# VHH binders against q9m2c9, part 19

Target 1, 358 residues: q9m2c9
Amino acid sequence: MACIVEDPQRAGQSNETQIALISGVPDDISKSCLARVPREYHMAMKCVSRRWRDFVCSDEMCDYRNEFNLAESWIYALCRDISGGVFLHMLNPFSSRRSWKRINDYPYIPMREGMGFAVLGKRLFVLGGCGWLEDATDEIYCYDAAMNTWFDVVPPLSTKRCYFACETLDGKIIAIGGLGLNPNAKRTWDIYDPLTRTCKSCSDVNIVPEMEDSFVMDGRIYIRGGVGGSSTAVYSASSGIWERMDDDMASGWRGPAVVVAGDLYVLDQTFGAKLTMWCKDTRMWIHIGKLSQLVMKQPCRLVSIGNSIFVIGKDCSTVVIDVENVRKNKMNGVMVCSSIPKTWDDDIDVISCKSVAI

## First folded at step 3 (VHH)

Design a33 (framework vhh_7nfr_2)
Fold by ESMFold2-Fast, scan of step 3:
Structure a33 (fold): chain B 358 residues (1-358), chain A 122 residues (1-122)
Amino acid sequence: as target 1 above (358 residues)
Amino acid sequence: QVQLQESGGGLVQPGGSLRLSCAASGFTFSNYAMSWVRQAPGEGREWVSYISGSGGSTYYADSVKGRFTIARDNVKNTLYLLMDSLKSDDTAVYYCARSTYEWGDSYAFDIWGQGTQVTVSS
């Protein structure tokens, strides 16, 4: 050998022949080609070889797809059935046959109330919650959408929580307030960063104990909670300080919220179902349209992809609304682009929905 | 056939010590990171410790830091967990697991041993 001292790992590899990703093609070109394959074929690619599987599941694959502007956002719904635990349904909005599909439910996730649901990169997180015979938990479950598998071991939250605000901001999951066995849980927030293997806990006496809803806009987490959803607060992650929410803005927050291209949309479910938008310049709520309560089972959840809002009913029945013209200051031209029927399982309920880009 | 076999569990008094072993077969042991995971009666699985394929990196759960030491012998294809200053809360079935990948403190495993029972009581 060339050197008298060798790396044990390098010596081990020398006993096996290196196999190219694609025969006769350099690996850098092969990776560029593989990264351009549509997401729907990634599962099949993982069956070709271990090297293809490792690349498809890697951060390198995601880096290439982001660089090439090829990332596809798919919708994941956290669902609950009447007898089993919780599971995920998935919707590929780019498929010619748009339908909800149930995905792997291992490991068994206990049925809990007030669970958090968050997305960080290509991964989905189910956090906390409580049960009829169980106090609040600190357990976290993680699903990797690129690998299509659940992690076997995930570090817990620093504080046991249920009915808390759960959002992703600046590459971290932030869990705010809620109820817990520890009396101080309602006045704390956890900043969970799985990349650095840390979970920081912070506290503020003014945090509302029971959270009803939250959203992220302009680097801030907006939360609503307390009796009748009357308590609101804004957390600025960059400064680490709490701000007061605009009263006019807060008055229109009467249902699930979603942000599309920097604009806040709320589905007002107080009296019927009305989609409204917050106009930052005029500080007024603008009425966009109405949805029939006869078709949409409340409470609905909202997910945005591009210029579209996916309104997902409690039974997974989905309506797609195109708001591109609203973004261009054209109030007319909002269109219901399509509808997606509910799942075949009539006994399921949607708990939360998120999109994952791969 | 990929297989992991744990041994060394048993009954021990609080403050005592135990050495767990895991014999690996059917794969190139040095190419895989390994972990110890435990499950107490009526509770979920709790990750205990991690060691990289070379043995150069080790990580521990806060509950066992300073008391437990993970080690491996790549020549013997064996993983070890040295447990010192045992507490009643350490009572669990201890599993040896092969890591397929990691992300932060999250781990995915594709092969598990049958487990070895550790009971800490007087």
Scores: ipSAE 0.012, ipTM 0.419, lowest interface PAE 8.8, mean pLDDT 79

Design a34 (framework vhh_7nfr_2)
Fold by ESMFold2-Fast, scan of step 3:
Structure a34 (fold): chain B 358 residues (1-358), chain A 122 residues (1-122)
Amino acid sequence: as target 1 above (358 residues)
Amino acid sequence: QVQLQESGGGLVQPGGSLRLSCAASGFTFSNYAMSWVRQAPGEGREWVSAISGSGGSTYYADSVKGRFTIARDNVKNTLYLLMDSLKSDDTAVYYCARSTYEWGDSYAFDIWGQGTQVTVSS
């Protein structure tokens, strides 16, 4: 016989309100109080009660914090070691003890080449890639930074891709080009939206098959790829068309790129490391300054928070450059405002870095 | 002890039908959304279908929509997957899983069954 025990409490609670978040305080006031607590304490808040945990992890809290300009951007570095596999390091740049912390969580991410890394809201996505003995994959891994948990199941990409451009635009992840056994991958792009499962595959001759770098600026996706990074293309979201990139702009794109306050910065890594900025008005690259090869460990990844550029090298050794101060206090040879020590783990490669605001 | 146990798998010809069952124990079954997840040899996990705790909402992967039906019996603490018009591509080990977190079609599970093999072959 099956268990036939009736739950009278459940039957009586079909329209019952939840227990108060804070005793003696209306829930709307309680939520405003909880939402104003600094992000560093959110993990501790999740341990107070199930209702606090649910609110702290909710889109409601995230939306509240964004509305009241309370959201804090933390940096997440997708790393790979020679034996341990793929994992995340996280940095709170506003902490008095600015140090990288490893996130050890299940499920394991397979070690793959040419993976995409993207942010959508409070979630981080690792997309595609290829193995040494396997073709490109459509698998996606997702980490929720508010829950501090990996999803076990995530809808796959519509097309198997590796070495593709991966950018977030208009609340969706756009995967462009790449390599694989499917010929459609090379000259196509897909829009990935895990909520609606929207899949739109488009094709254009301007898409370079093997992508090296990309960035979003002014509603456009800029892509560099091909042999030696010599081929470029730009996608305009508003017009839905592919354009040729400005040749002068393209010629200066000789390293990792980042957009800060609407301006493009590139760490030119040819013959040392030099930070340059694209001046839209003059259509010329301006030299900001040089980074010492003794401090910087190549290859480097760039991510921005506010007016700061975080240059993240091997073992997550980090140099922080204030863009406003760089413009005012340019020096020949060294342009740094501060540094953050490398992680405790040695011999790790930084695949990609993104910031997540919560 | 919290446990999920699948049954009903087997060998079936293309175009055939199977009914999978998952017996749940050790927790309040109706408080949790449940999912079916499959894994073909050499492939990653593929989410198949989900059902809300009350049974009022059901969700399906595009590959199985219109062919599969998920259902639950909260009195018997049992989850079902009714599979019609089976194809060779449906060959996989089918797992039932308890969801602790959901966002769109993305799921985090804390409890998994041992799985039941479904083979579609002529």
Scores: ipSAE 0.396, ipTM 0.723, lowest interface PAE 2.4, mean pLDDT 81

Design a35 (framework vhh_7nfr_2)
Fold by ESMFold2-Fast, scan of step 3:
Structure a35 (fold): chain B 358 residues (1-358), chain A 122 residues (1-122)
Amino acid sequence: as target 1 above (358 residues)
Amino acid sequence: QVQLQESGGGLVQPGGSLRLSCAASGFTFSNYAMSWVRQAPGEGREWVSSISGSGGSTYYADSVKGRFTIARDNVKNTLYLLMDSLKSDDTAVYYCAKSTYEWGDSYAFDIWGQGTQVTVSS
């Protein structure tokens, strides 16, 4: 609240723009020092002065942290409660007490199915979707994780869509396929570019309608969709070329997917829940371990941070799996696991999860 | 202090034209992208059009593309929206919005004017 009080005090000093961030220290050195403060203290820093608040919320702060490899990845879960309200839960994996926290600032986001959820820089995007009484939408909502604020207005998608693939690649959000009232939506994709603030609509006959899952690996977008999730395709945004997915690789894609240090992991949910990894060298799926279906509520979502996979259940209960030993050819070893309790709010459903680095 | 003041709205018949203006003050106008956003009765806010700080790039919602033209005068600190071939669906309060970030690639807006009512009726 101190940051709000500072605004009236500074209103009468319109020409005091040269006030130092830190007394006796040049601003460039001060910014370098402030950028090195751990993310958990950024809210407290916003209370020091208006200039500190402006810097902490700025793209410049993020540029400094990225340049010096100081960025911390936190997990954001898009959730729906029993009333159909849509909101974010946040998890700081670097906290000594890892617990899900509800973000209290949110605009009206309609209850929709088949929404896209994407991260670009410090911002989270919620795109498209449909309702029982609402056809597919082109609406986009944006949350800025550094400002901790939802933006008022975001330009929409060029095409209304739901149940589509939504990924970030090369500084752009790519929305592929899905369902909509326009028959052509099934065979199109939108490239949403924040630098131009526009969508470009493209088309290809190989795009399968109603996408179920997708992931980015080695500069390509892998998608699975169609009836029963049996159709797969690979898209290279840089070349604009659509390719066929390896049939052996596709056969093991039987649940949510995540990429860790260049390796594909899938939580196979067909008969219980087991974590598997695609071995590029041998071109075969390998079993990592099994999770108790009594503890993890399906559908689960996967997020990776470093060498860890966060398996997030429908109720936001989370299991953390360290896969570093798997990568060191310890394939017969026991999974290294820890757990994070579900949120205190009963009847919460996780829709999607992403990590945001600041 | 940042201020945005819209004007030029009114009652017009379908197929008619209106020119909206937004007078901006309290910030370096040419450093910020500007947008028009509308809100129809009982509906959420809808983005209409945006223009880059220099005026070199313009962007339009599909619903208004080919009918509306966004422009700015950086000397007069004024944003414009020329609306041609107006339809009943264009009936809304039109708001002037400033981009959140200076020199920004932002898709979001943090400053609203008071709005100007546009009513298209037959």
Scores: ipSAE 0.000, ipTM 0.265, lowest interface PAE 14.7, mean pLDDT 78

Design a36 (framework vhh_7nfr_2)
Fold by ESMFold2-Fast, scan of step 3:
Structure a36 (fold): chain B 358 residues (1-358), chain A 122 residues (1-122)
Amino acid sequence: as target 1 above (358 residues)
Amino acid sequence: QVQLQESGGGLVQPGGSLRLSCAASGFTFSNYAMSWVRQAPGEGREWVSSISGSGGSTYYADSVKGRFTIARDNVKNTLYLLMDSLKSDDTAVYYCARSTYRWGDVYAFDIWGQGTQVTVSS
């Protein structure tokens, strides 16, 4: 029997929802139990012990959650405030009380335009950009969403660039084109591997110099740029080749793009907001529905989670569109949507949005 | 003036062999790395193999390594692809391409041939 001094401590830990890492249970079983706890409680778990914190922040936990389909996609928005400071805003779309929350960790990220924003695993990357008195940079900033901290040292890009396409593919960040002191940057791309912390560069005369938009679909990076968005290009990672985009497909790319369950959706913002889908079988754009621009400030950013498209306005006001539900109700000509309000206190601008699965 | 012309494609049984040729004209052939790229029906382009300007270095996609051999004759300005142990999934149009750059597995091309059809079927 344990002494009376230990009995109150054990009684205090005698909670049906709490499993101690070494308390009569092998570590492997304990870790599998901890890994099954919903993401919203992970911050509280970090407060239990150093060993729990280390496990929650580990690749081991993230790999387990991905393998067993436990990972939850949350939305991260890179924002700037009225003073030009940059910060992250976060949304848990599975919370019963959906609301944007500010991440209060303020590394000094200089106010820059034309920055890239990319996600690999549990990490968010901010790359490049330029300022009013500053030429294009090669600096990279990294935020770990499991640790809720910024990295102190991240190796730079091999080429200084701003207003470039930035996508993740096959575990790497690909930065394509853009502007900088090197006039040939517009014809180059960098492949950054965060595991090896190396950056490789390549060039092709078919690369569009000024990038407006990009998306990843079927192992390819689609880019749009040039005057009036008239120039398109497609990079195939499997072949390493630049291809021409289907002209009919390119003609319908008139706003932000997102891929949902392998299908391309575009929000045409020219006269209100119209959601369209590229039909691969017929090679035609189909009209899904429309929503009022009164709820959203342009430019909007799109993020997909499951069968839902999150339309995030410049002020972080958000409209959620259930694509499956919209398809069912298409004959009515109306999209069924829900709204998530902007932050009440802050005058903020959204720069870019990504989802991170943990 | 700058041109690439493929030949040697055709119908072959599984397990068979084919030799593709590409005749280059209008540029100094030995100064450029050359590549073979294929496109299966309804699919995008897939890089197959590359050879350095001197012929001293060769590179292969994992799917063809050990079965295909790339070669060149700089005197005749001709690129070759020797294909052994052909499978139905090798069915594609095979293109000869002039390589402008390579970094790891990333390749850039500026000149393409018209392609030659390879069909592996019984």
Scores: ipSAE 0.000, ipTM 0.095, lowest interface PAE 23.8, mean pLDDT 77

Design a37 (framework vhh_7nfr_2)
Fold by ESMFold2-Fast, scan of step 3:
Order: sequence, then C-alpha cells, then structure tokens
Structure a37 (fold): chain B 358 residues (1-358), chain A 122 residues (1-122)
Amino acid sequence: as target 1 above (358 residues)
Amino acid sequence: QVQLQESGGGLVQPGGSLRLSCAASGFTFSNYAMSWVRQAPGEGREWVSSISGSGGSTYYADSVKGRFTIARDNVKNTLYLLMDSLKSDDTAVYYCARSTYKWGDIYAFDIWGQGTQVTVSS
C-alpha cells in the first residue's frame, strides 16, 4: 500500500455547509458561474471561502467543465533534482506569460526508476518503480491537480513492477508487464478503475518484458521495449487481444511518441532530432521538421494539447509545434514553433510529463 | 452526523479467527464503497480490503488474500471483515473507511472509524 502517513482527522473534512456560495444567488446558478471562470483564477477562488474551495476542488466542478467544453489542459512534469528530491513542475499553455512553475508540497515520493505516470480525470498517478536498495514496488501515489495536494492513502498495484507500460484508456489505468521479483509479472497486466480494480494474469508472448515507451491510438495500446527497443506489441482494448504491430510503423518508432487528433508523431532521435508522422494512407513515415539538438536537451518527453505538440527537454526547456496545418494539408517540412524557457533549477531531470484537464 | 464505529477486535492465537464489524450512520451506506485499512505498531497504514457499494465486487491485499473475506449488509448498514488463519503479522489497529464522494476513487477515504485493536499472540 502507498504508505503516506496522515492524521485520521482528514476523514471529517467534507462536512456540508449551509452558507450560500454567492449572496442572493441560488447555489445551482452560482456553481454554473464559478465553473465558467478560467482555470488560472481557481487558486484565488479557493481563498474566497471554504464553500468555494470545496466546489473548486470537487468532481462536480470538474465534470461540469468537461461536459460544457470548458476544461483546460495544463502540463505537469515529474522531476528530480541533484539531492534526489521528487517534485512537480506545472505549465499553463494558455497563459500569455508561459513559464514553468515549481510545485513542491510533499516530499514522500522516493527516488525510483521505471515508474509509471498516468492521468485519470483531475488526478496524476505515480505507480511502481524500483530503487537503489529496493526491488520493484507496488506503491501508488496520487496527486489531485484541483486540490494541489497528494493523497495519503492509495492502495497498491496487484503486482510489483518497474519499467512497465502505463496508459489511460476508457477511464482506466492499465499497467502492463515490466520487471519484478515475480517472474509472471513480465506477462501480466493490472487494470485500475476508480469503480473497480481488476487484475489479469496471462502468459501472452506479445507482452514485452522491459518497456521503453508506449502510446494510445484508436483504442489500442502500443508498446515498445526489449533490447535496443526492437520488440513491439499492441493491446486491443475492445477485443482484449494482443496483436503484432505493423513492421513499417514500428521501424520509424525511434524516439518518444505522441498522438495528435488520431495521428502518430515520433521525435526520431536517430542521428539528430526529427519530428516525423505516420501516414496511415500511404503506410509511410513523413518528415515534418528538424529540431536543434543544441537547444533540446535529451531525453525529451512529448505532450499533446489540441493541435500542438510540446517537446519537453531534460531541463524543462520546451518547444511548441503546431501541427494543425500539417494534419489538414499534409504540408511536409513545415514546422511552426514557439519556445518556453527552461526552469531555473540546475541539473534537474524530467522523469515524465502528462496533461491534466480541469 | 456521519459516523463509523468498529467492533470485534481482540486477542487471538495464531491460526485463529476474528470477525470485525463496522456500523455506519449518517449517510446512504449502499452508495459508497467501503474499505478496511490497518496500522501495525511503528508502521504506516496498509490497505487490507475493499467492497463496492452493491457488494458485487471485492478486492484484497496480497498479504490477506485467501485468508480474509470482506462483506457488507446494506439493510443493517454494517461492514464486516472475516479473518481466518491469523498470523502474528496481522497484529494491527483495523480501521473502517469510506471512499470520498468528492473524488470518486474507492481508495481515497474521507470518513474513518476510531479503529479496533487486533492482537495475534504467539
């Protein structure tokens, strides 16, 4: 179990109040008004009253904003520093002053390699991993992006794993394969659902034991791993069947991958840094553009928001690439970029990046 | 007033059995997933078991799987933990916990009981 020790007094915090949210306005109308405020002001709203804080942090507000297309995706980067401290950096891509902001509110996440990082709703999950003096773990840590706090109790994975595939699909977190003391873990997977926790074990030969990268596209989880990243596998959620990846598609998977509006993009880091796209019609990789290796510190992480790809370097230096026109018009070699400066922290490592919509 | 009250703890010998109960009040019990969480002396909290609101789904920590059974009675608003083949390592304070309605995760808890002590003596 994720053993964040917290005072049991937390159990009583959700008592309902009888105080109106906005004087002279019914609560249903007040909630509609509050839910339409841009995300950048949500922290200020939490300072107005306990009732406003409770609503801003609630699933009710998050669900309303998603239903009415008000949700904003912000980028969260899990980082570690020289001292081994683990913390989050956050980027609001909609701000006119786009810059990374450090969040360091809870130091209980141990330094681990091969952790999974997933998003479900407004929560970030850090799963599994291994340490210098510990084998693979089953611990899960959960950060609530609306509350800006870590949860104190999150039940563990069914199986201890590190260097595994970790993706969100159909409202569930799926943890596949990886390394651990249990030999069977290499060919098993866990499905985490907030309404149901289901664990599956199989001897499927298509599950790659050591994962390097994964992505979700068209209801399938694509996995790359093994020696030199030469092994690939595809999990079909609708059928529950493991499939072989197209060899031509797999041959171009030479770096971090991201899906934008149903199209696969890869930052090919073989002899340079080139953004490429898989063209489903021709079954060929097409060259989009080249990034400067001197500016982008490898390893890079990719996050998509709308029609933009955020290429996040080791130091959080970020390049934003607009691929809307490439997708619509198939314009090869055209790259529209902007940049976001690195953090001021020296010698940090970006471990993983995800977007969270609130 | 929302409240959870545990009972049934005590001293038992290794290999013995105990049945823990948790009486819930002040909320619609059947709408919430419920869990048992334990804390051994000098250790952090460890999740033990969870049951869905309807009782149709149950989940267990590997350390207790096959030995413990979680159950609920939605008519009586009561949660149970049936503990068989108890080991010295099961010695802990056992807490009844309710999943938070603000998060929707059956593993995040907003209401806790006072706890009941289970001691397995060799």
Scores: ipSAE 0.000, ipTM 0.197, lowest interface PAE 16.3, mean pLDDT 76

Design a38 (framework vhh_7nfr_2)
Fold by ESMFold2-Fast, scan of step 3:
Structure a38 (fold): chain B 358 residues (1-358), chain A 122 residues (1-122)
Amino acid sequence: as target 1 above (358 residues)
Amino acid sequence: QVQLQESGGGLVQPGGSLRLSCAASGFTFSNYAMSWVRQAPGEGREWVSSISGSGGSTYYADSVKGRFTIARDNVKNTLYLLMDSLKSDDTAVYYCARSEYEWGDVYAFDIWGQGTQVTVSS
């Protein structure tokens, strides 16, 4: 089971901390100082004392960093190795030596297909999925990126699902459609709120497409399903109503999608690989640039941080595309990119990628 | 030094009742939320119930709500689980666990007991 393993040396220690956070400094001032330290040093800070660890892992520190615009978004990739083990790789995009790092917490997560991957606050959630000898599951696994710890008990989904759309919207995880023992799963969606212990199942007579890809934009969840992405649907979480997707917009959704500063970008995989952007003003797709098929280890995942798109290949090899000038000028630009090498020569597969701000 | 020891499990018929106990030692019991977690044969661990350090707040999985009651005695450093209207699907090893942190319905457990077997069968 995934859980924090207590150091044997610390197992017998007092539960109460009696030391000041910083000698000779009031705790309120100390907390302000600690909260301003760059995220890359947070792991070292947790090693100073249990009081520092508690503060670094706390909502108090998270709230302070968000209030003062100090939070840093890092990329987490859920991966499988050759032995079927599931683990996380992490990338700090602000590091001078941009490189993928394997997370050293090794909980066992069963090898499953069609799992959902979602972020809520400082936590990553792995939901559902199915196996060769197991129908769809409702199990949820949670990783706390501030604690660097997997939680080994998390309340399950209301409905067992695999190959479903999984997105975060309005502080909740929305799991839409997919397959399961219940044949009506593809016509239902679950709203999961870890904070209030609420998991509400919703249903509609409308058939939800078999899920292939999804994204969140302007308070809506966009879903693409079917072989080749021929079916699209839009869910409005605020109204609970299903909407029709713009046909012109849907016609350009030919690969993985990501939203950057409110604009939709798609890596079009038709006859090669090219990055395109949906221009809301003109209601047209704009060509941004082309990537060689040789550098694209499919399936690719897209993650945005700031004005950059990270194209993450199956082996974690990554291409970084800066779209700031395209976004501000609303025109075709020269594709400016850099690269980050794959982690290892081991046969690993990226399952999903998300960014977590701390 | 820090230890959790469960007791009170056994064989019981459907519709019966059992009382589980967990004796805690080596830490300040009242400072920690405590939980019961079970593992049925061939399945993963399932959270059953939690109680705050003071005992003022209790939480239950939907599958046991209305049938099970969690309680604690901070003077005796003991956690309890009172199980009524037992069903065959309640058959599992029941573990006492110390909660390091809790946020909403998500828990991190840092200390576990050895477990106590509960079998519901005729």
Scores: ipSAE 0.000, ipTM 0.151, lowest interface PAE 19.9, mean pLDDT 76

Design a39 (framework vhh_7nfr_2)
Fold by ESMFold2-Fast, scan of step 3:
Structure a39 (fold): chain B 358 residues (1-358), chain A 122 residues (1-122)
Amino acid sequence: as target 1 above (358 residues)
Amino acid sequence: QVQLQESGGGLVQPGGSLRLSCAASGFTFSNYAMSWVRQAPGEGREWVSSISGSGGSTYYADSVKGRFTIARDNVKNTLYLLMDSLKSDDTAVYYCARSEYRWGDVYAFDIWGQGTQVTVSS
């Protein structure tokens, strides 16, 4: 017969016994303080408590750091040793003693060529590829740089591809062209959105069958491929239309490319190694400087952070080129170089390099 | 200690329905997102569906969207997968997994159940 009336205020108090992030400080203020700590200390923060670990690994912290321009870009190199083992090397470019650190937490990945390497937020994706006796694959592997962990389960690509262009644009991974037993792969592209699992496949005659290099500039994906890297095309994501690349611009694309503050730089490896820049105003390539081939082992990968280009050689030996003066003064700049040596004796091949902001 | 136990699998004809359950113990169930992951014979693991700790957000693989429904009961510490219009391609061992972290449809799983076999055949 007795009825009990539930008190809504009592129900609302059910979470008040939760342990605070920082004693005596509201969680919102605590989170703001924790999010402002430099990235080099994030590993130590994960050791303080489960709640600190959860916050440091969270999208909430990553989103806060990005919103308030606190995110720091570190370089990740996907490497293969002489036994075929695959692993990541990491470089903090803001450290006073810049050195490569090996990350050994890696699932078995078969030895594959022509894999794609992409970054979305704090995550690195390794996509596709083929073997000498294997057709192209649709497999994807994912590494979370905030958690420092590889994921066991990642949804595959819709199309099996190798030697394809792989770029991130508008929060999505765009896989363009490539090779495989499926004829459609040659002149198609897929847009992979991990948030919605959306995969849109389109085709266009301007897509070259085998991709050698690509870059994103001004909301467009530039691709180079075909025999000897002589075919180029430009994809505009906003219009979904393929454009012809400027012939003068294309003629200077003779090595790995990187975009620094909206300007295209190419390490021309035709005869030696020389850094060149595309001048949009004059529509001409400008010679910036020459790198010694005695200390740089090809193939080289390029990554930009701020006003610096990191030229990462085959064995992970790195040359850092500061182009701030060149960028501001164009033709009248001076290229400033420094080096970061490898810290191991084993021969290592660099497969791909990307920067990850946290 | 933390434990997940699946039930409800079995043999079903194409076009049939099954309801899978996962009983969770040893942790505060409502604080964790939960997922269903399947593995067909000779294939890798495939993520099927996830649900947020509160149950307010649900996510589905394209292959099951519109046919499967994920649900949870935080009072009973139980996760459900309601499977409708089953196809032969749905034949797999279905695992209940605790998601320690999520980004889009990519998850890190720290605790797994033993799995329950679902076979769709005539």
Scores: ipSAE 0.000, ipTM 0.230, lowest interface PAE 14.6, mean pLDDT 77

Design a4 (framework vhh_7nfr_2)
Fold by ESMFold2-Fast, scan of step 3:
Structure a4 (fold): chain B 358 residues (1-358), chain A 122 residues (1-122)
Amino acid sequence: as target 1 above (358 residues)
Amino acid sequence: QVQLQESGGGLVQPGGSLRLSCAASGFTFSNYAMSWVRQAPGEGREWVSSISGSGGSTYYADSVKGRFTIARDNVKNTLYLLMDSLKSDDTAVYYCARSTYEWGDTYAFDIWGQGTQVTVSS
């Protein structure tokens, strides 16, 4: 399909069978009413009629909810099921009964190491990776959280990559460095634009060759990599320049990182699990609290929603930390914790976690 | 109980032709757009073609335009892919898929068949 413009014959078919979304109510008003229904009821709405299902799954509804600040962020965990492949689990953090739910996944997404996981709008992207006997791939897979379905036609990365940094910035996915058959992969980055379905490749000699971890803060991508995670780099999208990270800031980056309301938090996992925050004003790491190694199965993944950090263990057991007081006052805070248990067998490993707003 | 089952694959020489069929059951076939998606050995999935519920609109990947024709029979609940001028690059497992939504030139699929192997070789 080269053209996305309206097909006149399709429009004619729609008009021939048109039924009101809500009896006695104009469609534009009906759509605004449907778009205001909480996300937890969207699955039930899809069962009412084909027209309701189509609208609930549409970009029109998603755009409306985002524009009017109605969107709800839910957490998606990409997991490896050793017996069956790659699966998604989902958590609604706004539910009174917080529990992980498995999502039926397409059976042909292969088990790969070093895959990238990124979010743009209502869609989750799985990029690259390698297998035990398979070289790095350029494949991209896309999951639509509104439709709860995988898209199978996604243009590939320009360069085959695994163990690379994968972040979203300015409405694009940026894949940086990593390993691949191309000897220059570790010194290049790809910018994937889902609106144009194109991938641009760039290169810079200052790029950290092996990527271990990354995060986005204040319009910049922070990367840690190299032997023992000792090398850091910062990419500024506004200037297009790669710079060295603040040495004091880099010295405290000893585990997974997440940004909450513009502030960097790191879960230091070197001796137990210690949550720390980078204070921009004082240029010092501030201790927030400790988590028991007996409660969390490492390696952990971090996701932020509002003022909360979700610490997701390898087995998907989750601890929720409220950091509002630390963020407001930039001082030692009080760590308020709650827990969400896993709901399945212990044979599943979490690969990556992201939040998707719908 | 929703099901899709492909048939018609096989070995064919370059320049030859094949007709693939997909039998649908458990849903109102005419209410859904249908698609063909293929996967070559060691490669990712590639969308091939789609057809609207009525059969009034058809779409093709650039790699198959002018060689493949998608069709459907809503009385028999069957989807077809007529493949002409086959090339070695057309060798793949061909999957029948039910389309629930179209976003520009991307498709969402909720039901898949088991696939049928097409091998183009001399």
Scores: ipSAE 0.000, ipTM 0.149, lowest interface PAE 21.2, mean pLDDT 77

